# Designs tried in a protein design chat: VHH binders against q9xw16. Part 124

Target 1, 132 residues: q9xw16
Amino acid sequence: MSGWNAYIDTMTAAAPSIKRCAIVGAADGSVWARTEADNVFKASEEELKTFVALFNDVTQVPAKGADIEGVHYVVPRTEESLIFGKKENTGFFAVKTKSAVLIAVYEGPNEVAAQVRKAVESMQTYLNNAGY

## First folded at step 9 (VHH)

Design y25 (framework vhh_6fv0_2)
Fold by ESMFold2-Fast, scan of step 9:
Structure y25 (fold): chain B 132 residues (1-132), chain A 119 residues (1-119)
Amino acid sequence: as target 1 above (132 residues)
Amino acid sequence: QVQLQESGGGLVQPGGSLRLSCAASGFTFSDYWMYWVRQAPEKGLEWVSTINTGGGSTYYKDSVKGRFTVSRDNAKNTLYLQMNSLKPEDAAQYYCARGLPPPHSGDYRGQGTQVTVSS
């Protein structure tokens, strides 16, 4: 236990379309907190280690996509500290802070994507300002 | 039963140094991020520094970068803050805390240790 669960609760309350999310270490993909029970975030430690390494060069990601929870997502483009993808009715936003990567998986049409992105980016800003 | 006990505060002249310690008990210290906050007289709590579970990642308030160093000894359940080149603006009650940083207040904070900087 790392005491990060309240941040998961804050993100899911801000964007109810988030189905699963996690906060992981930027260096190694270690899980600090994740959604549990019926909303358990199922990515393996090995997959997360691979995923966080994508932030070392986000410009290469659109050519190959990204894998989260065993699902391959098309990544149409990236921004400096943001990777996002879509596969049918499922999508994700992942943002990097100084020491963490926040990953939120959502379901729904593109209209809900803006709310999810806002929630994740708000938390990114907060954690960066707090020194994380 | 969670206990955090700070020590090492005192009176020092500007430019001096102090080393603060925080002894933790009642929980698995190595499972928690830890941080230091301070409160100057008649001011709010101010975040100072954070350290991850293993001690490999450290973060600092801009005004203390290069002067303060946070570290931890998980075998001894102890958190440290080495403070060099102290300024009058650093005078405050210093607290160690476990858990999440602000706006959440963390889930526990110690009783604090007083640092006074005057000449």
Scores: ipSAE 0.014, ipTM 0.193, lowest interface PAE 7.2, mean pLDDT 84

Design y26 (framework vhh_6fv0_2)
Fold by ESMFold2-Fast, scan of step 9:
Structure y26 (fold): chain B 132 residues (1-132), chain A 119 residues (1-119)
Amino acid sequence: as target 1 above (132 residues)
Amino acid sequence: QVQLQESGGGLVQPGGSLRLSCAASGFTFSDYWMYWVRQAPEKGLEWVSTINTGGGSTYYKDSVKGRFTVSRDNAKNTLYLQMNSLKPEDAAQYYCARGLPPPWSGDYRGQGTQVTVSS
């Protein structure tokens, strides 16, 4: 078992509206940990490799959107080290650290989206400070 | 039941060294990430260092990088923190903990060991 599974559990406990999430390597999209069983994060290795490459130039992402778990999301804008997308009442937040990308898929209105963003950004800050 | 017992604290002068130990029992030590936190009087808990299950990956608070080294001996169920070049701001009660470091969770924490740095 990867010790990274505990970080997945921590994020889902902090923001219960997260339906699925993963921590992947920033360089290659390799999965370090993800939700499993009833909440399995379904992205393929090829899709994740493509997704993490978006962080090489986030300014190009709003024009094309982003694909996660075979679902195409509209990305309205990006920020430094942050990509987020929406599809109806479903969305995601993805943040890049020094070595990792955290991806959280959620369902719900803007109130829960704000909670998910806070959880993901707090974990991003922690991991950067821990050398990731 | 899960128990964590810290030792090795004491009084040192600035620039001195201490080695802290944490003896773990009541669980399979080798299955858990471990971390060190500290708390100065009337202040909150502050994360210091984290080590993965095998000991091959270690992480540190910026202010202790290069001075502190975390390690573990899974055969002895023991976690260590080697502290070199100690500074007055390092004075605190030091705790070991099982699981994720703050701010999110920690399953269990020990009673702590006191580190005093006196000029």
Scores: ipSAE 0.014, ipTM 0.193, lowest interface PAE 7.0, mean pLDDT 83

Design y27 (framework vhh_6fv0_2)
Fold by ESMFold2-Fast, scan of step 9:
Structure y27 (fold): chain B 132 residues (1-132), chain A 119 residues (1-119)
Amino acid sequence: as target 1 above (132 residues)
Amino acid sequence: QVQLQESGGGLVQPGGSLRLSCAASGFTFSDYWMYWVRQAPEKGLEWVSTINTGGGSTYYKDSVKGRFTVSRDNAKNTLYLQMNSLKPEDAAQYYCARGLPPPQSGDYRGQGTQVTVSS
């Protein structure tokens, strides 16, 4: 399934501050597509399975935080289909669609975070409208 | 009702060319990424090519890279696949699809157009 790589490229083009990202299955965390080579998204399959399960009850996440690529992020709050976190100069946005979870890891100040969120939410809307 | 209608398939000799078309209706064509996928007899669906909403970004299966070109005309709600230097391995039923590649449920595909490569 290499067609999903096109969506990764679209998100990174829309928000160049995205350093690594992935599209994974909402049910099991299986990787559908991810950034590779110098920008390889390094999360293990077991870590992703744990991560997507957080969307089963997002209200518990701020108390525990979230782990991505072996990095523990503070999660200040959540929304029904959105988990985001920050650790110093790095952060992430993760959004759930009907069938997928999109995860984008970025680097930079709060000003770039807004653009990353917009790119991720735009793709979430597109996939939901397409039935995924 | 969402509809996708492929045309342009046929019988060609190895090294020949074909141009496939896909006429879309029932949805806002310019809002969707579009795909070409194919299925050879007794084989699974295979992704061939992807094109973004505006046509500026295209992606190809390695084995067709340099031989196939995907394009779209949003004013005509039509997707195209120009196939050059056709090989016997390219023989398949070709489908256009909107949204995400297989195996995702909910993909809209047409009835397909048959491509046969034979001498």
Scores: ipSAE 0.015, ipTM 0.251, lowest interface PAE 6.8, mean pLDDT 83

Design y28 (framework vhh_6fv0_2)
Fold by ESMFold2-Fast, scan of step 9:
Structure y28 (fold): chain B 132 residues (1-132), chain A 119 residues (1-119)
Amino acid sequence: as target 1 above (132 residues)
Amino acid sequence: QVQLQESGGGLVQPGGSLRLSCAASGFTFSDYWMYWVRQAPEKGLEWVSTINTGGGSTYYKDSVKGRFTVSRDNAKNTLYLQMNSLKPEDAAQYYCARGLPPPLSGDYRGQGTQVTVSS
């Protein structure tokens, strides 16, 4: 454990609709921090290594989707540093910074999705400004 | 108890250099990432630089990149910030801190050391 748990707490406080989230290394998908206990983020390091590699060429992602916690998400489109997906009543936002990838899984309607995206992008901005 | 003590601040001319030190005690220094933050009068706390546990990975605010160098000596429980080519906008109280920025709340910071750049 490092002080990265404080980042998890900040994101979940900003968007309480985040069900599970993690901060992982952009180069290797290594977990820096994640939600635990009743809100455990269940992705393996092998799955995360595969997931962060998607940011090497985001244009390929809509054709095949993305897997998080063993769940396959449809990815309608991507932006340079943003991958997001939907599956039924769940969704995720993942953003890449210089050194990290932030992943937030949520559940709820479109208004909830907008709040989660804002929280994740706010943290992305801060970490980029902090050199991460 | 966790204690962080900064030193090395002072008055310098634009283009000058200063080396800040942060002496840590009360915890296993080599287990923690460390960072530097600064606060100018009537401005918010601003992140400056971060260094990982072993010193092999360093990160910098864009405006100080190439001018500032963070380093650490785990045998001496000491964090350093070498500041070259100082500018008036670098004038601030400088603090060392344990852990990772942000959030800055809930982590330990020292009392700080003042850096003044005359212009």
Scores: ipSAE 0.015, ipTM 0.221, lowest interface PAE 6.8, mean pLDDT 84

Design y29 (framework vhh_6fv0_2)
Fold by ESMFold2-Fast, scan of step 9:
Structure y29 (fold): chain B 132 residues (1-132), chain A 119 residues (1-119)
Amino acid sequence: as target 1 above (132 residues)
Amino acid sequence: QVQLQESGGGLVQPGGSLRLSCAASGFTFSDYWMYWVRQAPEKGLEWVSTINTGGGSTYYKDSVKGRFTVSRDNAKNTLYLQMNSLKPEDAAQYYCARGLPPPRGGDYRGQGTQVTVSS
């Protein structure tokens, strides 16, 4: 059942500045697929469960920030289905679909961030249209 | 209406070849990833292969790598599966599907085409 790894590969091919990413269940943060080997996504199951719960009330997130892979990110603002954060030259975009949360961690300036956001949001739109 | 129609199945000898086709209609074929899945009698659905929207990225079940090739023709709205060196364990009903494979099996599936490998 390795089919979800195809989506990981698609997102990283679309935005090469993505260093690590994962697709997790929206209800419980269970990992469906993640980057492995040299770019392994290292978030714990407990951290992911906490993270996906942030989508229950995204308005509270900018006051507290968000933790991914043991790193605390400043979250400047949120949208209903989007949480993104910054820590120096590192950042992330996380988007919620009907059944999943896609998380992409990247490195680089704002130009790189725009490409990563586009890749993640394109996949979000595709999965929502496919019923996920 | 979204429709997927498989064809090209049949009876082959072990080591033989078949080319399956999936004709798609009722949606913009070039906007969707597509995949093949199969089901042998009294067994669960088994993912076989996935292809991206442009056809440049393909993925395969380990047991079919090097023997099966998935491709697509977006101008004809058709998905293909070239099956070489067929083995008895490849005998199954083959379905094409729109979208991405498990843990959920896409959003639409065709009626299937039967592949039988005689021994």
Scores: ipSAE 0.015, ipTM 0.233, lowest interface PAE 6.4, mean pLDDT 84

Design y3 (framework vhh_6fv0_2)
Fold by ESMFold2-Fast, scan of step 9:
Structure y3 (fold): chain B 132 residues (1-132), chain A 119 residues (1-119)
Amino acid sequence: as target 1 above (132 residues)
Amino acid sequence: QVQLQESGGGLVQPGGSLRLSCAASGFTFSDYWMYWVRQAPEKGLEWVSTINTGGGSTYYKDSVKGRFTVSRDNAKNTLYLQMNSLKPEDAAQYYCAAGLPPPRSGDYRGQGTQVTVSS
């Protein structure tokens, strides 16, 4: 069986370029699990509440961008359950499931981003199938 | 069928301690991961802690690490949460649940147990 940190461990094993990540509640942004120690995900409770609310209407996000860990990201476009962005050598992918939002912050070029996206989307599919 | 009954809540001063219990019935308790969640007024459900089937792996919300300890007694079908160094922000209704964390609004059984922290 698995606890929420096991999901974090699975994603980071599949995509080692993930520097920090978290699983948060879709309704309120409450943290269910996050990377820790040298890779601690430092978003505040207020920032996460604001961030998950972006999924209420993803079409508005490219005009405003998104803030994660105090960093403002340009969001070039969105998909129904996906928000992603890049700022210089850092980027993120965030996906919404029925009950959760998974956020992965990575560092590296676009080739690395494809691996991170795959890991996050695979976990999204797994959680949706598990009823989350 | 699945029933979970929480107890052990109460009123404590900041810095105080409480031990919550969750009595499980209607399923094979030792086959399930178990977890604790809480809900403060005007807030959603917050995951607090998870424990695997054997009790050897435990996971905690960052804000409770070092202060809370989850444990289980499979022979008694009981889950525990030892809460030390309680803070006002820990005040909430606490619920236990079976399976993978966190629960959705329907995943817990019973009314929970209320924890109040005040001077």
Scores: ipSAE 0.014, ipTM 0.183, lowest interface PAE 7.2, mean pLDDT 83

Design y30 (framework vhh_6fv0_2)
Fold by ESMFold2-Fast, scan of step 9:
Structure y30 (fold): chain B 132 residues (1-132), chain A 119 residues (1-119)
Amino acid sequence: as target 1 above (132 residues)
Amino acid sequence: QVQLQESGGGLVQPGGSLRLSCAASGFTFSDYWMYWVRQAPEKGLEWVSTINTGGGSTYYKDSVKGRFTVSRDNAKNTLYLQMNSLKPEDAAQYYCARGLPPPRTGDYRGQGTQVTVSS
């Protein structure tokens, strides 16, 4: 594979309600791949570095919320290696693997949220099994 | 050593069909998601299709949906792409790829197989 773009395309094909997504390094938030052009994932390097650091202690996140693409999301709860949030009709799911964080921003009700979660968790499982 | 060997490309007229194969060796094929990607002249690599480890979940680029079918035979360590209703815009070098992302990219793609579509 010459790049991570196929993983982005796989997730967006599995859950069409994903509006933007990215795969970033778990240690530093460096972008490995992201949606581009009309669907460009717009988080800055500084924001992503801050965001991936949230996985160092996910129990603190519901009190603070999370910022993605300059938007502040309410995080109602977290799970091991999973942070998700809501802001009106928009939401996100972020999962951590051994070396990566997958972030998917979606729009829609709870029904589409379940599909987005499944897509990112399936990719998380695959990457963990592949050693990432 | 990880190896992927594509075959089945050729010249077809618009509306024609081709079946591509990818023979894998040097790794446990059934443990990996597999991909078909293509590169037309003067363009970057473009994702075409993905298949999960068991073959039960498949994904496609919008422009090939309904025309292309990806499948795999884990007993034979082989990945397939059935291409129907071929269009001129499908002309490209086609590569199969193992699902490991960068930086482990160069050794996981074969030489590719050329698909040309013209009258």
Scores: ipSAE 0.013, ipTM 0.231, lowest interface PAE 7.7, mean pLDDT 83

Design y31 (framework vhh_6fv0_2)
Fold by ESMFold2-Fast, scan of step 9:
Structure y31 (fold): chain B 132 residues (1-132), chain A 119 residues (1-119)
Amino acid sequence: as target 1 above (132 residues)
Amino acid sequence: QVQLQESGGGLVQPGGSLRLSCAASGFTFSDYWMYWVRQAPEKGLEWVSTINTGGGSTYYKDSVKGRFTVSRDNAKNTLYLQMNSLKPEDAAQYYCARGLPPPRAGDYRGQGTQVTVSS
């Protein structure tokens, strides 16, 4: 098990509405850890490379949306180091740290979104403080 | 250098209790989330519990929830796992871990402490 698997396990325990989750390199979108088996995170390496590049200018993202696992999400707005989107009953939160991007795909109504956001932002804060 | 030293394992009957300790050195313990992981013979490493830097947030594997309690003493650089109502399925080598994100690999756990539960 890589060290990153413990962070995946921690995020999914903190927000059970997370269906699939990954930690990827901010520079290249390389997968460092992801959920596996029945809830495997399925994004291709090329898609992830494109996705992490969105953090170079988050202000352009709402006009175009974002693609994760071959699904096009509407991105209603962005914040610095945060992209989130919705498509029907599914959504995602993605946050950037110094070296990584955390992506959590969840399923459920908007009411569960706050718990998912809290989980990824807590991990973002920890990793930034640890120098990652 | 980062060092983690587990202790407190042993043999207990089902329903018994054990308290594991993990002594940390070589880093600022209070800056890191800490984890307990375990590995039974011929099984993969499985996550058991996580505790945040201040000890105020704890997370558990479903099968141990309500039976295990993780805690930490930052003044003593020590992590604890209180294990109650032990079951045969809990028998494993237990490791404490400080997950270090890549590019670092493999230095996040100690040598472990053995827990055996027999009837």
Scores: ipSAE 0.013, ipTM 0.353, lowest interface PAE 7.6, mean pLDDT 83

Design y32 (framework vhh_6fv0_2)
Fold by ESMFold2-Fast, scan of step 9:
Structure y32 (fold): chain B 132 residues (1-132), chain A 119 residues (1-119)
Amino acid sequence: as target 1 above (132 residues)
Amino acid sequence: QVQLQESGGGLVQPGGSLRLSCAASGFTFSDYWMYWVRQAPEKGLEWVSTINTGGGSTYYKDSVKGRFTVSRDNAKNTLYLQMNSLKPEDAAQYYCARGLPPPRYGDYRGQGTQVTVSS
């Protein structure tokens, strides 16, 4: 099978520190593709619906933080289409495209965070250019 | 049980057109995102197109964008793929597949319909 799963595989190959990853609908948080098996992305549909709604006003997010897979992350700042957070050695990057939100959860120091951000933003650019 | 039946394939010359149909039964068709996928002997299984439950959102593989149009008729439980400006590389067995909302690649269940492009 192909479709959206190929995009997940591309991101995880580009940044091996990504532990779990998903592509979800921007309007409703519905899962288009996610890592499975040993690296299953476990966020519920309700949690994802709440999470993608944060992109309606990212300026409010640093005051409240963000929840992914039942883990509360401190969000130090946001950019227009980017929410990211850190909790000890674990972190995430989430970016919004026209139709989707890409979420990558990683483990490692700041050096690997930069690689994860690059992988997620590269995919964001590709999907926006493809009309998603 | 879920049943998907594709039809409308055939032999066409390069630049020609075909319209594929997929008749669905055994489930509430309007609850599912639907997909078209294809399999050529020398290529792997390829995703071609996706359509949401209401038909208002469609997605396409880059190489078919502008040439193929996916649509659906929920009252008739039927999915369609209009294929224009067909190229030799479009020759394949075409399958429709059922998916759940969201627009994710779903299980393909149909027997397929063969599309051949040659002079």
Scores: ipSAE 0.005, ipTM 0.148, lowest interface PAE 11.3, mean pLDDT 83

Design y33 (framework vhh_6fv0_2)
Fold by ESMFold2-Fast, scan of step 9:
Structure y33 (fold): chain B 132 residues (1-132), chain A 119 residues (1-119)
Amino acid sequence: as target 1 above (132 residues)
Amino acid sequence: QVQLQESGGGLVQPGGSLRLSCAASGFTFSDYWMYWVRQAPEKGLEWVSTINTGGGSTYYKDSVKGRFTVSRDNAKNTLYLQMNSLKPEDAAQYYCARGLPPPRPGDYRGQGTQVTVSS
C-alpha cells in the first residue's frame, strides 16, 4: 500500500461519520488517494481544481458556498487553511497543508462535526510537520 | 540505512494472544506515524492499526477493535501490537510500516512476522 492509502484508512477509522474522503494536490486538485468501493469519492477533476483554488482567498467562499461531488454546500465562515460547509444532513471539512488538501464528507448532526474536524486537523498537523 | 524488523509472530490456538514488535533504525522514529498492516494467504494488504508520533492517538480496523492494542516506545525505537482473543481470520503475515506520503519514498516496510491461528 502507498502512504496515502493508510491516511485515508486512518481518517475514516478516527471519525465513523465520514462517508467519503480524499487527499488531493493543493496546486491542481489531483487525487492522491480517496475512499473507494461503496464509499467512492467521486468529485470530477474540474470540480476539484476549482475547489482547491478556493484556498487562494478563503474570505470569498462564504458568499458563494462550495461544490463537492456536485452538491452545493453553504459555507458559514472560513479560517485561513480551513473550509467547512453544511447541506441539510451532510457536511464537509477541508483543510490545506503545504502540498495537499484533505477533504472529508460526513453525514449526521452538528454533534459529529467536532470528531470529523479533529480527524482532519490531526492529519493536517502531521503532514505539515512532515513537510507536506 | 532505514530498517524495520518485525518479530513476535507464531502459532496460537483461537482465543490466544501474541505481542508483535517492530524494531526501527536508520531514521528518527519519534517523527513518524507508524502503521501495522497484514496480508493473509491469497488476499491483499489490509490496514490494521495506526499510531501517531506521541502514542496518544490510536486507530483500528473495525474487526480488531477491543482485541488489538497498538503502542510505541520512542526511547527504544520500537512499535508494538498486542493481539488478544485471536481468531482464525487474523492469521496473516504482519508488517510494520513508516508512513510517508508520496512523492517521497513511501512505506519502509519490514520483512514481516507470521501469525497462524489454528486448532
Scores: ipSAE 0.013, ipTM 0.362, lowest interface PAE 7.9, mean pLDDT 84

Design y34 (framework vhh_6fv0_2)
Fold by ESMFold2-Fast, scan of step 9:
Structure y34 (fold): chain B 132 residues (1-132), chain A 119 residues (1-119)
Amino acid sequence: as target 1 above (132 residues)
Amino acid sequence: QVQLQESGGGLVQPGGSLRLSCAASGFTFSDYWMYWVRQAPEKGLEWVSTINTGGGSTYYKDSVKGRFTVSRDNAKNTLYLQMNSLKPEDAAQYYCARGLPPPRHGDYRGQGTQVTVSS
C-alpha cells in the first residue's frame, strides 16, 4: 500500500517531543500517513482540507489563527512555506513542499520547539529535493 | 535522463535466496530515498521496502519483515534487496523506484527483474 509511515517514524525519531504528526496532500489534505494508536493524529480530512488551503496565502493566517485536531492555535507569524502555532504548552509546525504538507504537534518549552522545527524542516528539504 | 536498471532475479525453490540490484544513473543517487515495489501476475503494485538517503533507516512490508533486507551503496549508485526464505507469494516482477513510495504512482524503470519461486 503505502510506505509513508517510514517518514513519520523518521521525524519522530529525530524529535521525540513530537506527540502526533501527519503527512498530507498539499492539494486536498488527504492523509498519506499519520501517527496511530496512543498517538493518533485526530484531524478529519475536512479540517485538513481547510488547513492546507491556508498555504495559498500564508499572510492571512496570523489574523485568524489555525485549527488542528479541533484545537485553535494562535499563529504569531508565518513564512512562505511554514505555519507554526502555539497554545500554552502545546504547539505545531507545518511546512509545505510541492506535493505535501507535514504537520507535527509537540508539547514542551522553546528548546523542544526548536528541535521539532529542525526535524520538520529537514524532512521538507528532503521531500523538495526528491521532487515532492 | 533518470535510469534505474534492476537485476538479480531468477528461479528459486521455496526457502531459497536471491539478491536484487538496482543500478542508478542520471541523478545524484545519495540525495534520494529509494524503495522497492513488486507486481505479481494479475495483482496490483505492492510496496516492499524503503531506505533513506544514508541507509540508516529501513522499512518493510509486514509479510517480508525479517526475511528481506534493503541496503544501498552510495559510492556505487546501487540499491540492493537481499531476499531470504523466499515463499511462493514473493514471486513477482520487482522494480526499484526513486523517491517516496505512494500515495501517488511511482515511476518504475526498465523491465524490472523477475522472481519466480517454484519447485
Scores: ipSAE 0.015, ipTM 0.308, lowest interface PAE 6.1, mean pLDDT 84

Design y35 (framework vhh_6fv0_2)
Fold by ESMFold2-Fast, scan of step 9:
Structure y35 (fold): chain B 132 residues (1-132), chain A 119 residues (1-119)
Amino acid sequence: as target 1 above (132 residues)
Amino acid sequence: QVQLQESGGGLVQPGGSLRLSCAASGFTFSDYWMYWVRQAPEKGLEWVSTINTGGGSTYYKDSVKGRFTVSRDNAKNTLYLQMNSLKPEDAAQYYCARGLPPPRKGDYRGQGTQVTVSS
């Protein structure tokens, strides 16, 4: 069952600069839903398991950065449930909920980053309120 | 306590129509995405349709696109599935569900309503 793909479509509609995104389990990095076809989110199972574990102590992340889809991102700082990073014209925002981690990869100038962050945080709020 | 109660199923001829309803209680219905799933007699559970909180975004299984329409009335805490041009392959027990993350199956699913299509 892929009812979770509706959340992916909602985030993408809210911030068109999102190129790829996924919703994964916070405990194990298992993929619940991801962008498909021309915009398929390509992270491996091992990479996602490693990535979600970063939320166990976000204060350690700026020292080492983060890997998503085989791309190493510089993480300038973190917030309690937010990891974000950049590499040239590409960036990401990742937020943790009770049960999930939302990851959105975008491409474009800094002007679009705020819209992407808003879309991801909006979904984070919805999922937390829904008990996820 | 969370409760979902489906109704509107029945026996129809191929090409016929049915409208299913799902009455929700025990939670703030307008805060949740809702789903329709079905289970045919000798098959597993199958996703049919999803609707977001406001009803502006809807998603469908490929085989029902153009024939089924999901909608919701948040003031009445009710979810609907309009089924047109019904085919024998649509015969199943239909359930409404509150979305839960995989691989966990939804504990918040109603008892279902049976749809039978002759032929």
Scores: ipSAE 0.015, ipTM 0.259, lowest interface PAE 6.6, mean pLDDT 83

Design y36 (framework vhh_6fv0_2)
Fold by ESMFold2-Fast, scan of step 9:
Structure y36 (fold): chain B 132 residues (1-132), chain A 119 residues (1-119)
Amino acid sequence: as target 1 above (132 residues)
Amino acid sequence: QVQLQESGGGLVQPGGSLRLSCAASGFTFSDYWMYWVRQAPEKGLEWVSTINTGGGSTYYKDSVKGRFTVSRDNAKNTLYLQMNSLKPEDAAQYYCARGLPPPRSSDYRGQGTQVTVSS
């Protein structure tokens, strides 16, 4: 595996509760890398284009929620570069960098959510510092 | 010119140890997360480990956890992989790499170093 796939593998190794994840372009939602095979991230590019546009005004997101892989998530609140949501035993964290959006879908109780958040924020910090 | 040169591979008995090195040049090594990948005969590339810029955070493929240790020396522009308790499944060509954004460029990786595990 080349390029961005190593970052996908790193993120999933850092938080084993991550079931599916992707790194997409912030401007257009184009997929740079994603989990594949039995844990394939299945969002369409149309859905991802809509999703990354949410970062243009995150304050509107809690009123509407967010859709990832055809699943509607309740978004309780947002931060400037962070959108997260929950639906029963499934949740996600999405963070924006200069050029990318990292999306991690996880399964498990709230106790594992902190580990997933730490993993995506660590990657966000690195990518921002690297100019991405 | 970006270059990565792996070394340290060889033949080892099951349960043995090897230390791989990767010498980097042509870029600011300390600015990049680095990783090790491997490819066994007639198999695809698989990720083995990642290390952050400062070396304080490391990540591993589940099957190598507790046996492999990645480290780096930023003053020497060198990446290392200490491999202990080697198993036949670890036999592969090992490459060091840095990530590059698709679709324009693939990872920079060297020619690799061969690890063989046999009695």
Scores: ipSAE 0.022, ipTM 0.417, lowest interface PAE 7.1, mean pLDDT 84

